# VH-VL binders against q9nrl2r1430to1533, part 41

Target 1, 104 residues: q9nrl2r1430to1533
Amino acid sequence: GGVHELSAFEQLVVELVRHDDSWPFLKLVSKIQVPDYYDIIKKPIALNIIREKVNKCEYKLASEFIDDIELMFSNCFEYNPRNTSEAKAGTRLQAFFHIQAQKL

## First folded at step 19 (VH-VL)

Design cc28
Fold by ESMFold2, fold request of step 20:
Formats: structure tokens, C-alpha cells, sequence
Structure cc28 (fold): chain C 104 residues (1-104), chain A 121 residues (1-121), chain B 107 residues (1-107)
């Protein structure tokens, strides 16, 4: 944890948000649109929440930041069958993240 | 960071159940990762046994499926392997490992130190 | 099930030598290969994921390449600490499978 690590977290979150495959992850899933989601997913999280946590300096270690992003992807794969557009977007965005996360 | 440590008896008799536990420190097993058991036979390389997801779902090697149970105890931050009806062929070093929860690329980024299990009369 | 055929089974080499280890998958696995280094009596250590990306802390003399079915691990200018056994792993689909290993020995 230093100011350079927090800047790196912000830069990575911005790159994730700008990626074409970010659309399933920008905000929490709507219970109205997807009524059973919160029966299956116990720790919901999304990019807007992660970015807010970066802005508030809530991540003390790079591992805490990485854990939240991996949780975001794991929720996607746990809820969505692999042939769905959401799961395919998750697969591509996670692959991008794994490459970029080596900078941390 | 995250560390994994295997524990359990080093000697098991034929036909008994092998029971091993992996203790996770520096991270949580109910976060979004996949947790694996792998074994290394003398002179025969590495064999994936199975995995448990953060949600409690499991996948097993089909060659072992009827003999293997992998489970988790979130309160102890542990996941466990049970292998029933063991024979001398189950003598190996057993590893636990972690990797990302993914749809298509299950690489393992953290390994335990391994525990030797011998099956003999 | 996807078989990973690794070659050679052993290599004798000197410090400073360049070594290439190959791994062939029985069907296409995209770039979903990992490489591990294992020293005697120790656990495997991650080197490379997705065929070509080094883990943090892995020396730059290690490199990986390949896609589809044919993959290589290259170690330039060998160092004394590089004498170990190396394994490839297909990470594409269950059951996960490993190559049989390549022992890299001092000549």
C-alpha cells in the first residue's frame, strides 16, 4: 500500500471499465430484472463499487483489490452458463485482467 | 500472501479412507477462487484429483469420481480430500493448490508444500 | 481427455546454455498452457501461464510460446538454480492434465 499502488488500482479499473466486454460488470445486477440472482450470489460486487473503494482508499494491499475483481468474475461464472453472452464477456475481460494485473 | 498447507496421516492401510486437509492462510476459501487437489506418483508425474469452487460446487477427475469427495469448512478456512478404498497405487505426494475461477483457463498460481501418503499393510 | 506429450524427457546442459522444452497437446487448447518448475523434494512453482506470460518474480531468461497444440518453454543462459524438473499443464478443460516432465541436469 502506497500512493503509487492506489494510482495503479485506479488505472486498472479505468481500463476494465473502458473494455468492450465490461457491460455485464458496470453495476450490480438488478433484482427486478434477474429475480433469482441474489439467491445464488452471496457476495455481489461490480466495477462501480470497486472503483468507489479505490477512490476511498479501502484497499490496503494489491491482493485485496485483486480478490474483489476475481470475485466479480467468479460471480459471473457461477450464475451464468458458459454459453451466455455474459459468461463470454467475463471470460474475455478476465483474460485481459490477468495480463494487466501483472503490473501490480 | 496466500499460503496453503496440507495435513493428515502419512500412513494409511489398504481399503481405508485417505483423509487430507488443506489449511489456507492469508486469504479466504469463500472468496472467488477455485481450490484443487493434485497428487504426484513416484516416477509417474502429476495427476489432478479434483477441485472445489468458492460456492461449494465440485469437479472430479472421472477416473476417481466414485472414490473422491472434496469438501470445505469455511469456519476453519480449510478444504479437504477424502479418497476411499485406497490401494498401494494411491501412494503419492498430495498437493493442494489455488487458481482463479474461470471458464476455460485453470492454471494454478499457489501450491501447498505437499504431504507424503504411503498406503501399505 | 487431453494428453500432454512433453519432450525431451531429460536434458544434460551446462551453465550458460540455452534449453528448449516442448509440449504437445492431443487437441487444440488455444493458449491455455501453464509451466511449472519443481526442485527435488519441493512443490511445483508457477513459471508461466497462458503459454507466454511470466509470473511476477520469474527471471526474464524464461520465456514461453505457442498456441493450439504446440508449446515451448525456453531458458536462455542457464543458471545453477535452473536445474530442476519442468512440467507443462493444459488448463483448458477438465480433467486437467500434465506433461510427464523434463529433467534438466548439469552435464
Amino acid sequence: as target 1 above (104 residues)
Amino acid sequence: QVQLQESGPGLVKPSQTLSLTCTVSGGSIDYGYTWHWIRQHPGKGLEWIGSIYYSGRTDYNPSLKSLVTISADTSKNQFSLKLSSVTAADTAVYYCARGPYTSDNYYMDVWGQGTTVTVSS
Amino acid sequence: DIQMTQSPSSVSASVGDRVTITCKASQSISSHVAWYQQKPGKAPEPLIYSASYLYSGVPSRFSGSGSGTDFTLTISSLQPEDFATYYCQQANSFPLTFGQGTKLEIK
Scores: ipSAE 0.721, ipTM 0.914, lowest interface PAE 1.1, mean pLDDT 92
Fold by OpenDDE, fold request of step 20:
Structure cc28 (fold): chain C 104 residues (1-104), chain A 121 residues (1-121), chain B 107 residues (1-107)
Amino acid sequence: as target 1 above (104 residues)
Amino acid sequence: QVQLQESGPGLVKPSQTLSLTCTVSGGSIDYGYTWHWIRQHPGKGLEWIGSIYYSGRTDYNPSLKSLVTISADTSKNQFSLKLSSVTAADTAVYYCARGPYTSDNYYMDVWGQGTTVTVSS
Amino acid sequence: DIQMTQSPSSVSASVGDRVTITCKASQSISSHVAWYQQKPGKAPEPLIYSASYLYSGVPSRFSGSGSGTDFTLTISSLQPEDFATYYCQQANSFPLTFGQGTKLEIK
């Protein structure tokens, strides 16, 4: 194997995952825990999926990567009212992302 | 990267319905984000008209709500503005824009070039 | 509705000048303010989001500050290409509202 430098996308995903407010986004929402989620959210996505795409070099443009992240946040705010812990976490994480995204 | 382009009649008669379309390229309108219509009266500032979320939900400026309809056509990757019963006061440059879907911070990060609409008999 | 009072309405300045534009919100909006630059015949272009963060590609001579109700856009050293109209926008809540604009003209 060996050590390799992370791409900008990889680095940002790592930072997002490590963020304290990443917990709603680490993996897809459980249909068991949230039975109606997939009735509302038609394009589910999560950081683990995005990370996989990064690892597979599926993002050719930064905009594609950003779009997936923004979809993730969009889904959060579409489903979760503002006063929920998920929405609040999403708000903070998105703010962090927006700052970091400017560096891409 | 996403690009937005407004299109529609540049001239509308009073009492008619103004119809504009924003064509989005380089991104899908049903793939997150919030999509906005903004207008600018000649020599004046900017006025938010309304927004449509990637889910199809809409928000409208209360001052225009009764007259405004924003819709999306995902098959064409377009979202549209209809403003009914127009008057000369609706003469403006109309912009479509995109911004992040947020809970409390709705700014526009990408704008179309704008299209001029004149209301005149 | 949240009113954004922008001042001044116009300002004349010279290249190299420091220019400050102010936007006052009618109620607290945290840091949810965006700034746009608009040149004649062109669409507004985003400069700043969340009161103080520059979009990629925006020159570092631009800066934004403020929270609550008072916000400022500052150009540290005016360049020829900076003469334009600037708008603040409150992004906190609907209806979204803009300041009336500040036209920055050559002295």
Scores: ipSAE 0.930, ipTM 0.963, lowest interface PAE 0.4, mean pLDDT 96
Fold by ESMFold2, look of step 19:
Structure cc28 (fold): chain C 104 residues (1-104), chain A 121 residues (1-121), chain B 107 residues (1-107)
Amino acid sequence: as target 1 above (104 residues)
Amino acid sequence: QVQLQESGPGLVKPSQTLSLTCTVSGGSIDYGYTWHWIRQHPGKGLEWIGSIYYSGRTDYNPSLKSLVTISADTSKNQFSLKLSSVTAADTAVYYCARGPYTSDNYYMDVWGQGTTVTVSS
Amino acid sequence: DIQMTQSPSSVSASVGDRVTITCKASQSISSHVAWYQQKPGKAPEPLIYSASYLYSGVPSRFSGSGSGTDFTLTISSLQPEDFATYYCQQANSFPLTFGQGTKLEIK
């Protein structure tokens, strides 16, 4: 954690949110629209939650921040079959994230 | 920093079950990664044995599928390999490894140090 | 199963040399290739993912290229610590498979 790391985490989250493929990840999955999601996914997380954790300085190491982002993608791939729009968006956004994460 | 350490017996008799454990430190095995077992035969290349996902799902090399079980114990932050009915052909250095959980690009970003297993009479 | 064929099987080279190692997949794997360095008695270490992206901390003298079936790893100016065995890995589909390795030796 220093001020430079917190700014870098915020910048990365903003870049993820702005990406065209962010739409499955912006907020938690709705129980109403997807009733079985929380039966399958035990550690739900989304970009809005990660951004709040950055704002509250809850990440002490870059690895903790990266782990939450990876959890977000892994939840997507665990729940969604490979050929779904959600999984395809996740694949493209994760690839973008892996490139951007090298800047940390 | 995530670190992986293999443990288990170095010597196993033919027809017995090989049992290895990978202990993970500096990270959690239930936190959105894929965990792999790979082996390296004497004087030969690397062979992927199988993987376990953070959720407990598994994928196995078809050549080993009926003989292999990979499991996880999240309370100990460990995942394990069992290979049944071993022969001399199973003599190798065994590695555990981690990679991101992806849909189409399964590379390994952290490796254990490896443990040598010899199968002999 | 996708076979990965590396060439050459060994290279004898001097410090400062430019070294190129190639890897050919038996079918198209997009850019889903990783490269690893293994020193004697040590585990493989990651160098490159997705054919061309360096891991953090990997020296810039390493580079990768390719898409489809043909991939290369290049060391632009060989250093003493680079003498090792190098493996490519197809990461595209199960079962995951590795090249046979290229041993880089001091000339």
Scores: ipSAE 0.670, ipTM 0.906, lowest interface PAE 1.4, mean pLDDT 92
Fold by OpenDDE, look of step 19:
Structure cc28 (fold): chain C 104 residues (1-104), chain A 121 residues (1-121), chain B 107 residues (1-107)
Amino acid sequence: as target 1 above (104 residues)
Amino acid sequence: QVQLQESGPGLVKPSQTLSLTCTVSGGSIDYGYTWHWIRQHPGKGLEWIGSIYYSGRTDYNPSLKSLVTISADTSKNQFSLKLSSVTAADTAVYYCARGPYTSDNYYMDVWGQGTTVTVSS
Amino acid sequence: DIQMTQSPSSVSASVGDRVTITCKASQSISSHVAWYQQKPGKAPEPLIYSASYLYSGVPSRFSGSGSGTDFTLTISSLQPEDFATYYCQQANSFPLTFGQGTKLEIK
């Protein structure tokens, strides 16, 4: 394919990835580094996976895209206590996302 | 778009258990949201009852905690409320609602239409 | 528990008026306040989250402000469809609590 204008979903994913607080969400949590993560989180997801789904046009509705993003944040808050750097980053990034999502 | 609908008996006798179900359509309860029960006594304000998360974790209003149970059935895409030992004070419109899963900012984005429950002998 | 004191309890106004509703929290809750509109026989409808952000579809005449303990909902120019009861809610911590409500009536 050729160069084309980014869709709203693509643009938002780019903005999320470029955000200073995206570092906990860029890729799936390592099972080696966090051995118990997948015992707790049953539906893991990350921005690279969501980006891939966007690129493959797997989201037909904005709600589907939003659901995956919210799942990503909920996983973070479910696993990480509120006072962790991951949870704090997630809180800020989610707030940013909620503002941007109103435009979808 | 996601929609919520409350259902259950509109009349409950005192000392019995009030049982309501919230059916979610247009979205899955097995995703990263918080699901709430709220009630409103006739002519009064809003009272939060409790919440359940996609993980199954629950939070309850301390004033009702000993009497309230909230559960979820992902296979039916429903979550439920049980309130035991009801009295006339439990007569109200009961709402289910959805909001984001957050650390410290729990607001309700989508509400059901509400269902009226009357406690009477 | 965090108490939300909402004022006034009721207000009469005319179409075109500027209306202000206040909510005071018993302790600091950052910007974790939501506002809802409820019409008779209907469920509450969300207006504002995080003190100042409007939900999609909410008219721009609605605005929210405040942080810490004092919060305000403002309708810059009242329209006929705005006559309803409004509620603030603290979203900061459990148990979640609402203000007593403000009934906005036609003068």
Scores: ipSAE 0.884, ipTM 0.946, lowest interface PAE 0.6, mean pLDDT 96
Fold by OpenDDE, fold request of step 20:
Structure cc28 (fold): chain C 104 residues (1-104), chain A 121 residues (1-121), chain B 107 residues (1-107)
Amino acid sequence: as target 1 above (104 residues)
Amino acid sequence: QVQLQESGPGLVKPSQTLSLTCTVSGGSIDYGYTWHWIRQHPGKGLEWIGSIYYSGRTDYNPSLKSLVTISADTSKNQFSLKLSSVTAADTAVYYCARGPYTSDNYYMDVWGQGTTVTVSS
Amino acid sequence: DIQMTQSPSSVSASVGDRVTITCKASQSISSHVAWYQQKPGKAPEPLIYSASYLYSGVPSRFSGSGSGTDFTLTISSLQPEDFATYYCQQANSFPLTFGQGTKLEIK
């Protein structure tokens, strides 16, 4: 390949990953570290998975991309109480995403 | 793009149960987000009835909680509202809506067109 | 419950006017306020979320401001299509609640 301009989806994923509050979302939750996670969360997703989907051009519509990101946040708030560092990070990252998503 | 559409009987007799369904297209109700019911009495403002999360968990307006049930059918991609023991005060346009699943900022970003329900004998 | 006191209940204005609608929360709700526009016989349409952010497609003449308890929706230069009823909503905590609405009518 060669150097090319990032698509809007690619650029937004890069910005999300680089955000200080992205750490809970970079990869799937470890079942070993969190044994009950997958008993509660039935559709797990993370930024690395979303990035791969973007790279493979699997999103036809912006709404599909947004849905995956919102699922990611939904999972975070479904599993993590509001006072956890994960939920707090998610709140800030989601707010950032909502602003950026309006530009898609 | 997600679309929501309300459906159900437009006329309900007093003391009966109002039953409405919101059909969702262009997105799955078990794929994140929160899903809401809101109503508007003729010539009046908006009243939140309750919400169901993509996980099936629910929150209700305490003023209506004892009479309200919200449920979801993922196989039909629908979520429903049941309001028991209705009176004339329950005459309203009923809206379903969607919003992001958040920790502390629940707004509605997509609305159905609404369906009119009249309670009359 | 958090009450949202919206003012005024109605306002008459002309095309080109600057219009301001206020919403006061009974307790601090940070910036967790949404604004909606509703035309007769239609569903509410979202205008603003998180007090000051416009949804895509909303004209730039609309703006929102405020934090804590006092919030405002402003239309900088009223257009014919802006005559409608507007609602604020606190999104901070359950039960979710709306302001009483402001009917914006043509003078």
Scores: ipSAE 0.929, ipTM 0.963, lowest interface PAE 0.4, mean pLDDT 96

Design cc28
Fold by ESMFold2, fold request of step 20:
Structure cc28 (fold): chain C 104 residues (1-104), chain A 121 residues (1-121), chain B 107 residues (1-107)
Amino acid sequence: as target 1 above (104 residues)
Amino acid sequence: QVQLQESGPGLVKPSQTLSLTCTVSGGSIDYGYTWHWIRQHPGKGLEWIGSIYYSGRTDYNPSLKSLVTISADTSKNQFSLKLSSVTAADTAVYYCARGPYTSDNYYMDVWGQGTTVTVSS
Amino acid sequence: DIQMTQSPSSVSASVGDRVTITCKASQSISSHVAWYQQKPGKAPEPLIYSASYLYSGVPSRFSGSGSGTDFTLTISSLQPEDFATYYCQQANSFPLTFGQGTKLEIK
C-alpha cells in the first residue's frame, strides 16, 4: 500500500501494456464479437480497467493488484484453448509478469 | 496474507471415505488461482492428488481418478477433498496448496500446514 | 508420467560447504521445475520456480539452474538453518510429480 507501491503498480502495468503479447488483454472482450464470453467468464477484467484502479488508488495491498493481474490471465486460459494465439500470448505475458512481480 | 488450513478427521477406517477441507483466508478461492491437494506418504515422497480451478473445473491424478473428488464452496471460501474406499496405503500427511492458473508451469506458491490422516481398523 | 529422480537421497555436509542437489526428468520439461524446502514437522515451503527464480525472502546462497532434463539446486555456503529435506517438482504437465527428496544433514 504506500505511495512507493502505487508507483510500482503503475510501472508494472505500463510494462505489461507495452509488451508485444499484451494485445488480448488491453480492453475487455467485445460481447458483440464474442457473444458467449460473458456466459463463461464471470469476473471479466483487462489492463485498461486495472490501470484505472491503480489511478483511483483502489488497491490497498500489492496482493490485491497481483490478484487482478492473475485473474486476467486465468480468464484467458479458461476461455481460450491452449493452441490459440490468445492463450500463447497469455502464457508469455504471464511468465513476464511473474518475473517482474518479484519487484513488488 | 493468504493462508491455507487443512481440517478433517485424523483417523479413517478402511473402505470409508476420507473427507478433508481447506479453509482459505486473506484471499478468495474464486478469484483466479488453482487450488491443489498433495499428500506425503511415510517413507515415500510427495504425491499430487488433484487440482480445482477458480471456475470449478478439476484435474485428478490418473492413479486416483475414480476414487477422488475435489469441490469448492465459494460461500465458505473452502475447497475439499473426498477420497473413497481408502486403504492403509492412503495414510499420509495431506496438504492443500495454491498456485497461479497457468498453461504450462504449475508450481505452488502457498502451502497449508498439513493434516495427518491414518487409515486403520 | 514424468519421473523425477533426485540425487543424492541424503547428504551430510559441514557449515560453509557448497552443496549441490540434482534432479533428472525422464523427458524434457523445458525450465518448468520448482524446488521446495521442508523442515522437520513443517509443510514444504517454496524456494525456486521456473528452474532458477528465487522466491522473495529466499537467501541468495540458494540458486537453481538447468533446462530440459537436468536440474540443480545449489547452496553456495551451507548454514545451520538449511538442515531440511529438499524436493524438486516437475510443473510441466499432469500428473504433477515430485522427486523422492534429498535429506540434508549438517555435521
Scores: ipSAE 0.703, ipTM 0.911, lowest interface PAE 1.2, mean pLDDT 92

